VH-VL binders against q9h9l3. Designs and how they scored, part 193

Target 1, 176 residues: q9h9l3
Amino acid sequence: PRKMVAIDCEMVGTGPKGHVSSLARCSIVNYNGDVLYDEYILPPCHIVDYRTRWSGIRKQHMVNATPFKIARGQILKILTGKIVVGHAIHNDFKALQYFHPKSLTRDTSHIPPLNRKADCPENATMSLKHLTKKLLNRDIQVGKSGHSSVEDAQATMELYKLVEVEWEEHLARNPP

## First folded at step 10 (VH-VL)

Design P17 (framework fv_unasnemab)
Fold by ESMFold2-Fast, scan of step 10:
Structure P17 (fold): chain C 176 residues (1-176), chain A 122 residues (1-122), chain B 107 residues (1-107)
Amino acid sequence: as target 1 above (176 residues)
Amino acid sequence: EVQLVESGGGLVQPGRSLRLSCTASGFTFSHHYMDWVRQAPGKGLEWVAEIRNKFNSYTTYYAESVKGRFTISRDDSKSIVYLQMNSLRTEDTALYYCARDLFDSGYYFDYWGKGTTVTVSS
Amino acid sequence: DIQMTQSPSSVSASVGDRVTITCRASQGINSYLNWYQQKPGKAPKLLIYDASSLQSGVPSRFSGSGSGTDFTLTISSLQPEDFASYFCQQANSFPRTFGGGTKVEME
């Protein structure tokens, strides 16, 4: 295994009408799906909307949550210098207020060979849930109590591994 | 600065018990896997046990030679990992190292303590 | 259990020499192999992890290569502080296993 991790973050609504997305949980897994990081994160601003149906976050999770600045430092130490895999990963990087080099970023929502294996249009943006069901025959994000960022990060890594060899070869010939 | 300090070693008779401790400092202990590795006098290294972090349910793994006799555990609030050694045998005589196990790129021991000596003799 | 066969068990060398140590796994371990250095009376020190990644602070004269079953640690130009024992270790599966060690001695 290479220096590669997968990430998935959960955001809550802050600011006017809860329209600002603030980091409230982050999960990072290694190549084999072992969990390197999984903490609830306390935003510096008042939470207006927990977005619980999608985030899975409730007030109880904020009681002992890691403050944003500390969590960000811990997360960035794990990500720096590694290939980071995610799904619609720009949202995670935005929530982390972090720039990760494009050459080391892999977004499973924008990998044409992965869509092709799922019998989807190569340039369409497919959901993590759909790709995981089609390619791994596994249901994720079930129920109405919110998503598990651990489950999502693990699924994302497994999806990337299906196309890793051919996609890394493509990127070596066509650097981003 | 990362530090691992082992303690609890000593001279003990066969069949008895001993508990080793390893106190960690300088990093977020609860995020790391921790391992025990031993070395018999004049011999090579032998992996003994691993305990995973909270995110992986504190799962434990053991070398076959110690299964059923040794128990690895941890107290994240105190940053201590333990090795409870029961039914000790003369072949358990060794220097016991505590090691921090990084698993971000493979699995590897990036920091080791100085070790604590366990001698099992009549 | 995965058996790690390390060779040679000892090697006599002089400062400036190129030294190579080989480690062979009894079954495929991908790249989950690490190399450690141990000096007399000291704890082991990580040199290389995940087959070929150089640990921070370790001199560039150390390098690792290989995948699957065959791995090599190379010291391109041996220095006085490099006379020590070296151990490979697989982390592909449990139990984790070490090679028997290679002692690099002065010629």
Scores: ipSAE 0.841, ipTM 0.919, lowest interface PAE 0.7, mean pLDDT 93
Fold by OpenDDE, second read of step 11:
Structure P17 (fold): chain C 176 residues (1-176), chain A 122 residues (1-122), chain B 107 residues (1-107)
Amino acid sequence: as target 1 above (176 residues)
Amino acid sequence: EVQLVESGGGLVQPGRSLRLSCTASGFTFSHHYMDWVRQAPGKGLEWVAEIRNKFNSYTTYYAESVKGRFTISRDDSKSIVYLQMNSLRTEDTALYYCARDLFDSGYYFDYWGKGTTVTVSS
Amino acid sequence: DIQMTQSPSSVSASVGDRVTITCRASQGINSYLNWYQQKPGKAPKLLIYDASSLQSGVPSRFSGSGSGTDFTLTISSLQPEDFASYFCQQANSFPRTFGGGTKVEME
């Protein structure tokens, strides 16, 4: 079986009016929740909105941030050939300007058995915070300091592990 | 006070296009999913489309009856949700409601606009 | 798609009567069922969400029950302002779907 990692990214607003979501932090953990990567990332364009309330990103974090091109290379090196788990992961990949193979991607926001286990709508997207509370009895994204991408990545991995066997079997029978 | 105000309705011929707008106020627009629901004259309610957001990245859902013809979009900076309707058909004739979707403790439409009328007729 | 079968399509009742409306889903939708009231010429109004939760500002004479596939909206004592149409709506899956509606009319 392939190695599995979970990823979570934080974005800031760039471009006119800050409507472009640019990668500002990326965290990657292994199957056991050990941090493999956690870096602040400097977008190529000027940051207009740090979105601190949600992203946890502040101006001070960008002083020694890793330039996007360098960070992207480091991240892709980690992701290549692995099963990548994330929540609403298409946003992370978009921010990375990278597309991981669908067959090697696991999005916890689109796993019906996971939603069912949490007594949630099976054909709808639930928040990571809600699922984590329901299934892991853990509070994440608490406080005014913004999200922790490491915490979110770890929670995502733990959620997936709850339905891993069932879902992997399903995917084997029904490849994307 | 939460307010939703639809606009853009009118009379059009089949095959034409129309763009509806819904201007929201009284709440943090970017924190809510938004939906369009329509009601043909003397008929029941029909869900049309939903748009979700995460840091200005959007996911959309459509009723089968409008897929490929309608596009839901939003401008969070202006607190507006749009419904671009192309290739209109007579059966698209309806009052179109904008609705706020609350998702943290379930999915329901707790606020509705007054609607804007779309009439498709030859 | 999940079909929502609502019954009855219409009901005649008098002030003070107990009115019951049912909604059946073609498959399990947990508790993700909402009820709306609509008066002529007005937008729908949320009454009940998550099968049994009363929306703020809605009179206590309205109640919702059920889970899985069978749901009920009850008006314990019908008031003059309650003559209207009522719709159920499932929020378990896409596309979102409504029941056909129930018109509560004066007898």
Scores: ipSAE 0.000, ipTM 0.550, lowest interface PAE 11.3, mean pLDDT 92

Design P18 (framework fv_unasnemab)
Fold by ESMFold2-Fast, scan of step 10:
Structure P18 (fold): chain C 176 residues (1-176), chain A 122 residues (1-122), chain B 107 residues (1-107)
Amino acid sequence: as target 1 above (176 residues)
Amino acid sequence: EVQLVESGGGLVQPGRSLRLSCTASGFTFSRHYMDWVRQAPGKGLEWVAEIRNKFNSYTTYYAESVKGRFTISRDDSKSIVYLQMNSLRTEDTALYYCARDLFDSGYYFDYWGKGTTVTVSS
Amino acid sequence: DIQMTQSPSSVSASVGDRVTITCRASQGINSYLNWYQQKPGKAPKLLIYDASSLQSGVPSRFSGSGSGTDFTLTISSLQPEDFASYFCQQANSFPRTFGGGTKVEME
């Protein structure tokens, strides 16, 4: 395998009316799904909306959470120089306030062959939950208690591996 | 500065026990996989055991030659990995290295200690 | 268990020579192969991981290649400090296994 990791972040609402998405948890897995990083992260601004139904974040998780600036440094040290796989990954990079090179970024929400395997329109943006059920026969993000970013990162890596050979060949012929 | 310091080696008789320790410093120990690798005098390297991090349930793996006799464990609060060696045999005589597995781009030992010598003899 | 066959067992070379060491796995191991250097009385030092990735601080004259079952470590222009033993190691499956080693000696 290539130098490749998968990432998934959970965000909480900060700023006016909780409309700003701030990083509150980050999980990173290696090519085989082993967990490299999984920490709750304390935003620098007051949390207005935990968005618990989606994020799984509760006030108790913030008590010993790693401050954003420190967590960001740790995360970027892992991501730098690697192919980073994510689903709608622009949201994760925005929350990290980080630019990752397009040539090393793989977004499973924008890989036409992956949608084709799932019998979905090639140019549609499909949810991670839908693709995982269709292609891996696995239910993720179940219930209303919030998502596991570890589970999401692992599913994302497994989805990418289904099209890795085909997509890497496409990227080699058509560099981003 | 990453450091791994092994201790606990010595001369022991066949059938007895010995516990090796490896004290880590200079990195976030709790996030790394830790391994023991040994080298018999004048011979090559032999992987002995691995213990994974908390995020991967402290899962342990052993070489067949030591399975059932050796136990790898860790104490993240002290940044120490242990190797408990029971029912020692003369063929366990070796220099025992502690190694860190970074596992971010494959699996590989990027730092090793200097080793601690175990001699099993009557 | 995956057997790692390393060749040659030893090679005599002169400074400036190109040295190639080969490692063969008994089963496919993808690119989960590492190369280590060991000098007498010292712990092993990582040179290359994941078949071809050069470890930070290792001179660029070292390179690795291969995938699946056949791998090579190349030293493009041997230097005095490169006389040492070299070991390959697979990390695809448990147990982790090492090659028998190659001793690079002065001619």
Scores: ipSAE 0.714, ipTM 0.868, lowest interface PAE 1.1, mean pLDDT 93

Design P19 (framework fv_unasnemab)
Fold by OpenDDE, second read of step 11:
Structure P19 (fold): chain C 176 residues (1-176), chain A 122 residues (1-122), chain B 107 residues (1-107)
Amino acid sequence: as target 1 above (176 residues)
Amino acid sequence: EVQLVESGGGLVQPGRSLRLSCTASGFTFSKHYMDWVRQAPGKGLEWVAEIRNKFNSYTTYYAESVKGRFTISRDDSKSIVYLQMNSLRTEDTALYYCARDLFDSGYYFDYWGKGTTVTVSS
Amino acid sequence: DIQMTQSPSSVSASVGDRVTITCRASQGINSYLNWYQQKPGKAPKLLIYDASSLQSGVPSRFSGSGSGTDFTLTISSLQPEDFASYFCQQANSFPRTFGGGTKVEME
């Protein structure tokens, strides 16, 4: 079996009005929740909106941030060949300007058995915070300091582990 | 007070395009999913599309009848949701409603606009 | 897709009558069923959400029940302003789907 990692990214706003989501932090954890990667990342374009309330990113975090191109290389090296778990992970991959193979991708925002377990609509997209509270009885993304991508990545991995056996069997029978 | 105001409806020939707009006010627009629902004359309600948001990244869903032809989008800075309708067909004739969905869960439509009429006819 | 079947398609009733409308889903939708009221020339109005939760401002004579595949909207004592069309809608899966509607008419 392939190794499994979970990823979570924080984005800031770039572009003329800050509507472009650019990678500003990336966290990757292994199956056990151990942190493999956690870096602040400097976008190639000027940051217009730090989105601090949600991202937790502040200007001081960018002073010694890893340039995007370098960070991207480091992250891709970690992800290559692995099953990558994330929540609404298409946003993370988009920010990374990288597309992981679909067969090796696990999106906890689109796993019907996970939603069912949480008494949520099976074919709806629920937030990581909601699922984590319902299934793990844990509060994440609390306070005014913004999100912790490490915490979110760990929660994502724990959620997936709840339905891993069932979902992997499903995927084996129904390859994407 | 929550308000949704649709605009952009009109009479068009089959194959043409039309863009609908829904301007929202009275609430934090970026914290809600937005949907389009249409109703043909004398008929029932039909869900058309939904757009969700996460930090200005968007996920969209479409009815099969409009997939590949319609595009839902939003501008959170202006509190507007759009419906770009291409390759219009006669069966697209309907009153188009903009509806507000619940943040994070998308369970129900608690507020509706008055609608804008789209007529597709040769 | 999940098909929602409403019954009856129309019902004639008098003021004070108990009116019951049924909605059946082609598959289980848990409690993710909403009811809307629509009067002629007006936009739909949310009455009940999550099968049994009364929307704020809606009179208590309206109630919803059911789970899984069978749901019911009940008007305990029909009032003049209740003559309208009613629609159920499932929120369990995409595409979102509505029932065919029920028209409550004056007898």
Scores: ipSAE 0.013, ipTM 0.559, lowest interface PAE 8.8, mean pLDDT 92
Fold by ESMFold2-Fast, scan of step 10:
Structure P19 (fold): chain C 176 residues (1-176), chain A 122 residues (1-122), chain B 107 residues (1-107)
Amino acid sequence: as target 1 above (176 residues)
Amino acid sequence: EVQLVESGGGLVQPGRSLRLSCTASGFTFSKHYMDWVRQAPGKGLEWVAEIRNKFNSYTTYYAESVKGRFTISRDDSKSIVYLQMNSLRTEDTALYYCARDLFDSGYYFDYWGKGTTVTVSS
Amino acid sequence: DIQMTQSPSSVSASVGDRVTITCRASQGINSYLNWYQQKPGKAPKLLIYDASSLQSGVPSRFSGSGSGTDFTLTISSLQPEDFASYFCQQANSFPRTFGGGTKVEME
C-alpha cells in the first residue's frame, strides 16, 4: 500500500456549559486495520460533559489516562508525512490542535464516489454508521455505551479502500 | 537510543529445551510487534515467530518448521520478548535475532539485536 | 507459503557500478516487500521498506521498485561499504519469508 493510516477521536465537553470539544480518546489504525495507537487522553481542563452516549468516555477512563501534551506528541509522530483518513476529520485535527496538509488528508464524509456507491446524494454529509451499513453490510456504534474509536477508525479505512484507486486518481488530476 | 539484547543461547543436545530472551530499551516496547529471525551458519535468514502488541491481542504467528515446538511470549512490564524452544533438532542450530517490527507503513524490521547463538549437537 | 526467489545469488562488481538485484514472489504480495543489507559478522540493517520507501539514514543511491510479484533493489553507483549480502523479505502473509540472498563481491 501507501503510507496511510486512519484516525478516529472521541471528545468530551469542557469549558462553559461543556461547549468546547476536548480530546479524550484517539485510535489510529494502519492500512489493514491493525491498531497502532489507542489511548484515553486526559484533557488539561475540567470535564463538564463526558458525552458518554457518543464518546463512550466515563470518569473511570480518566484514571491514569495519558496527559494531552504527551498523547499529542505520540499521535503526531504517527501522522506526520502520512496520508490520514478520517470521517469529518477536521474535528479530530481541531481537537489535536494540529494542522495536517490537505494534500495528505482524506475525509470519508466528503468523497462523492463513496456516497454514490451508497445510493446517497453525492454532496450530502452521511454518517459513518450509515455508510458502513450500506457499503460493508456491518453495524457499528451499536448500543448505548458509546462508540468505539477503534471500530470507527477500522470502518473508515475499509470505506476509503472501496474508492481509493478512483479518488487518488481524481486528486492527482485535481490537487486540493 | 534503541537497543535489543538477546540472551539465553548455548550448546544443547537434541530433544532438550532452551529459552531465549530479548531485552528492549530506548522505545515504548508495549506498542511494537516483536519478531525472532534465525540464521544457520553460512546460510540465509529464516523468520521464526512474531508476537503482536496488546492493542492487537498479543496474537502469535510461527514458521511451519517450529510450530508446536516453539512459543513466543512477551512481558511488557519488563520490556522482554521470549522464545521458548522445545524438542530441539540439529537443524535449529543458528544465530537467533530479535527484531522490532514496525507496522505503520507496511510491516518491516527496523532494528535488530546482535543475536544469540544456539547450537544443537550431540 | 509464499516463496521468494532472489537473483542473482552472487555478483562481482567494481566501485561505481550500477548493481541490480531482483526478487520474485510466488504469489501477489502487493507492496509488502522489504530489503535488508548484512555485512559479515553483523546483524541485518533495513534499507528499503514497503517496496520503495528509503529508510532514514540510508544513502540515496539505494532504491527499490516493484509491486505484485516482481521487485528490484538498485544501487546506482556502488561504494566500498556496499560490498555485503542483500535479502528481500515479504510481509504480506504468514509465514514471513526471505529471499535466499545476494552476495555483492569485489571484482
Scores: ipSAE 0.746, ipTM 0.884, lowest interface PAE 0.9, mean pLDDT 93

Design P2 (framework fv_unasnemab)
Fold by ESMFold2-Fast, scan of step 10:
Structure P2 (fold): chain C 176 residues (1-176), chain A 122 residues (1-122), chain B 107 residues (1-107)
Amino acid sequence: as target 1 above (176 residues)
Amino acid sequence: EVQLVESGGGLVQPGRSLRLSCTASGFTFSWHYMDWVRQAPGKGLEWVAEIRNKFNSYTTYYAESVKGRFTISRDDSKSIVYLQMNSLRTEDTALYYCARDLFDSGYYFDYWGKGTTVTVSS
Amino acid sequence: DIQMTQSPSSVSASVGDRVTITCRASQGISSYLNWYQQKPGKAPKLLIYDASSLQSGVPSRFSGSGSGTDFTLTISSLQPEDFASYFCQQANSFPRTFGGGTKVEME
């Protein structure tokens, strides 16, 4: 179909008290959920907090990780010129230090028709886990060992496909 | 920059085996699906087999005409994709191309090698 | 298997002509359709992917359109280097299948 990919990133804590979110893994899938990219990424700064409970990142993953500068170039090459789907995607773009055109960005945490299908308030920010369970009857982010960015990116693409026709029509009428 | 170089073709009798190789350079081989496509003399193109990348578990797919006889495999450390051809038949006679399969926007072969000739004859 | 039927099998044309090649799938394939050019003794070269996306480096006189089952490749003003064979290919499902080809010959 159209030039569309879904992305999910995992971040670790760097900087003072681990308060800075730095990219440590990125997964990108195509329209059908095939994995285009899935690499661990080494931040340029010392990792203070792996945030393993959520990120799934451990010290061992950093041993052969791709340096940030190189990974960023690889990722941007895949994203440029494509519709990019994500959940709370601003956080991913911030970690990538990247500004993707708003007209080509789709954020499943801010799509009113998607929330409506899930019987959620249209303007609420719902978690990926909740929407996936409600609309796809699938449990993701299970357990306490961290999330799979591949699983999250795949779920995000599938969620977007549920409203793709309706939402693209809305965006054509109301360009961002 | 991107290069695909096939080798291993030759003249062989029916029922014998050949292994084709395709050496890739100029790109991150392990990220790409790789395919074999053949073309019989004076005929059109026929897709033979695909092997997916490391992120998709190296899953393999085959055309029905070769299933059970041909095996596609890869060595990412050497940037080589292989096609092991067993129980060869006269109808397997063709020029065999190696192709890089991009799947970021649909699925398509953006680079092809020059091919290696396989002739199955008595 | 999804059968891809190309028409015409051959066409005679002159430089400057508009050439249209069609490809029909036996089942719906969405936009998973590619077009390749092949010159005698050479490997195929990608022209159009995902039905309508022009491959980098391919002249803008080439364009693709269609979705579902009916697809078209158009060369708006034929150049000497465009005399070649053209093949469509579906990538919707396995096995991947090619059309029978269209030979564009000098008139």
Scores: ipSAE 0.805, ipTM 0.903, lowest interface PAE 0.7, mean pLDDT 93
Fold by OpenDDE, second read of step 11:
Structure P2 (fold): chain C 176 residues (1-176), chain A 122 residues (1-122), chain B 107 residues (1-107)
Amino acid sequence: as target 1 above (176 residues)
Amino acid sequence: EVQLVESGGGLVQPGRSLRLSCTASGFTFSWHYMDWVRQAPGKGLEWVAEIRNKFNSYTTYYAESVKGRFTISRDDSKSIVYLQMNSLRTEDTALYYCARDLFDSGYYFDYWGKGTTVTVSS
Amino acid sequence: DIQMTQSPSSVSASVGDRVTITCRASQGISSYLNWYQQKPGKAPKLLIYDASSLQSGVPSRFSGSGSGTDFTLTISSLQPEDFASYFCQQANSFPRTFGGGTKVEME
């Protein structure tokens, strides 16, 4: 099978003003969109803002959440050696306090052919929601219950698959 | 031992509804995706629907032939997956299998039930 | 939808024979191809997953190969219990689709 996974994380606010983004959920899917990992994660610091409207995270989700250090180990085990696809994935890696090799990273927010396909400026940063609607004719991140990281990860993978051949060829000729 | 037991099949007239159930045991039901696959008499296998789950949120997929008519659902507390079949047609006549997917892979159907027969006839 | 073309539809063989069944996908499905065996009146049984991985408990005379669009199931030496129908199935995308099946019959 393809050694490719897509990741999406949800963050909550920690710190004195809740301005620190801390990992609270992580979802990883394989090439087919099958869920490999999906856990609520307990930040090491007190949660000040659950950011529920966006994150979908509620206090009750943290009751049995996986401690960050444990979750991080589990996630890194899954990601190691694989091509990791994400949207604005630097935020996910930051929240994980992990840096995946650049050569094995695919950020759908920075793939010009993807934007071109969506009739967007190639050098613009488009939202996952917009690209998903435009290219997959699918609505994500709808409602008031917050985002679904699984849904977002799946959408990210599907978007990448649209330009995979072209982009992988480009990367092969232009290694990062 | 993993077991899947389908029930709810029967003889119905076109346009009627039927609800199939699959009771699972021998594994952590909530950790697996579940599928329905059917087989018309003397014919091949046809995938019908799949349901995924996490945190009480469910994602479903359907074959085009049943989309809008069939609904797959599950009760993780009871380890049961359901297939609500509405507006049944003669071509829906088949043996309906319940099948298990692995949560961490979901590539294949490693366990199947014995099936329940649905016959749609005037 | 991804169409799975399986061939042959039927094959007559004798015990000890090498049997080869092919499955072709209408588009690339990587290695997400599974093989199932079905005996009359029984549910399908998983033989091979991910194109070439042998399911636990399945005899080593069964093997799978291929990637992309062309796949093969091979029975190196047919045994009496191997007379059955065989189906390929792609797990690359939805809807999941099966091949038309191959019936292995006694010559």
Scores: ipSAE 0.006, ipTM 0.581, lowest interface PAE 10.3, mean pLDDT 92

Design P20 (framework fv_unasnemab)
Fold by ESMFold2-Fast, scan of step 10:
Structure P20 (fold): chain C 176 residues (1-176), chain A 122 residues (1-122), chain B 107 residues (1-107)
Amino acid sequence: as target 1 above (176 residues)
Amino acid sequence: EVQLVESGGGLVQPGRSLRLSCTASGFTFSQHYMDWVRQAPGKGLEWVAEIRNKFNSYTTYYAESVKGRFTISRDDSKSIVYLQMNSLRTEDTALYYCARDLFDSGYYFDYWGKGTTVTVSS
Amino acid sequence: DIQMTQSPSSVSASVGDRVTITCRASQGINSYLNWYQQKPGKAPKLLIYDASSLQSGVPSRFSGSGSGTDFTLTISSLQPEDFASYFCQQANSFPRTFGGGTKVEME
């Protein structure tokens, strides 16, 4: 296969009123869905809001969590030079304070053929949960204990693989 | 930087047991898959077993020739991978290598130890 | 099990020669093929992974190509330190399997 990985991050609220999104977990999977990286990450700022319903992060996960600077270094070593797949991936890169080349970035929230396969408007931003249910017949993000970034990264890679050949050909003819 | 050091080999009689160890250093051991590969005297390479990392539930895989007799395990706190070999046969005689398996772009053994020799003979 | 057939079993060559080694899988393995070098009394060393990716620190005279069932390792200009055995290995399916090896010997 291509040198390709999928990523999903969980963020907690820091800063005034907890409005700043800070990285608190990152999961990276290879082309086959094997987990390359999955660590809880300690933000450098005080956590105001764990956002547990969505992030799945609790105070216990911060015990022995990898400090942000160290985690960032580990993550960037995995991502550098590879095609990186994500869903609304701009949010993940922002939390990592990282710029990844657009030519090597694939965002499953903005791939028209993928939406078309799911009988959704091509220009709409569909949730990962919706696309996964429609196209893979799998329920993710179930329950009230928060999302699994591993589950989300795996679903994201599988979704991309459904349109990989078509979309890579499109990008070769229409470079970003 | 990266080092893998095997130990535990020796001379053993058929039907007996032996445990090999591989001590790793210079990298984050818990994030990597670990494999055992053997080489009989004057022969080629034969893959024996793999244990995955903590993120993939320590899943194990075995070559058919050793399945049910060998057990691969690991202790991430000590950075050691083990190969427990039971019911040894003369055809298990080989140099046993420990290898680190990278799986970011395919699956491949980027570092190997120097090996530990196992001789099964009466 | 996927059988890996390597050819030739041995080749005699001189410094400066181009050497090609072929590996054929009994079933399609995509690009999940690696090449290793082994010198007498030493552990194997990774040369090429995922069919064509050169491992860091390996000289550029080594290259790999192929996909599916047919793969080739090429040494563009053989050097004295390249006299060794070479093994291909598939990582597409369990069990992982190696080719029988190719010994590159001095003429």
Scores: ipSAE 0.700, ipTM 0.869, lowest interface PAE 1.2, mean pLDDT 92

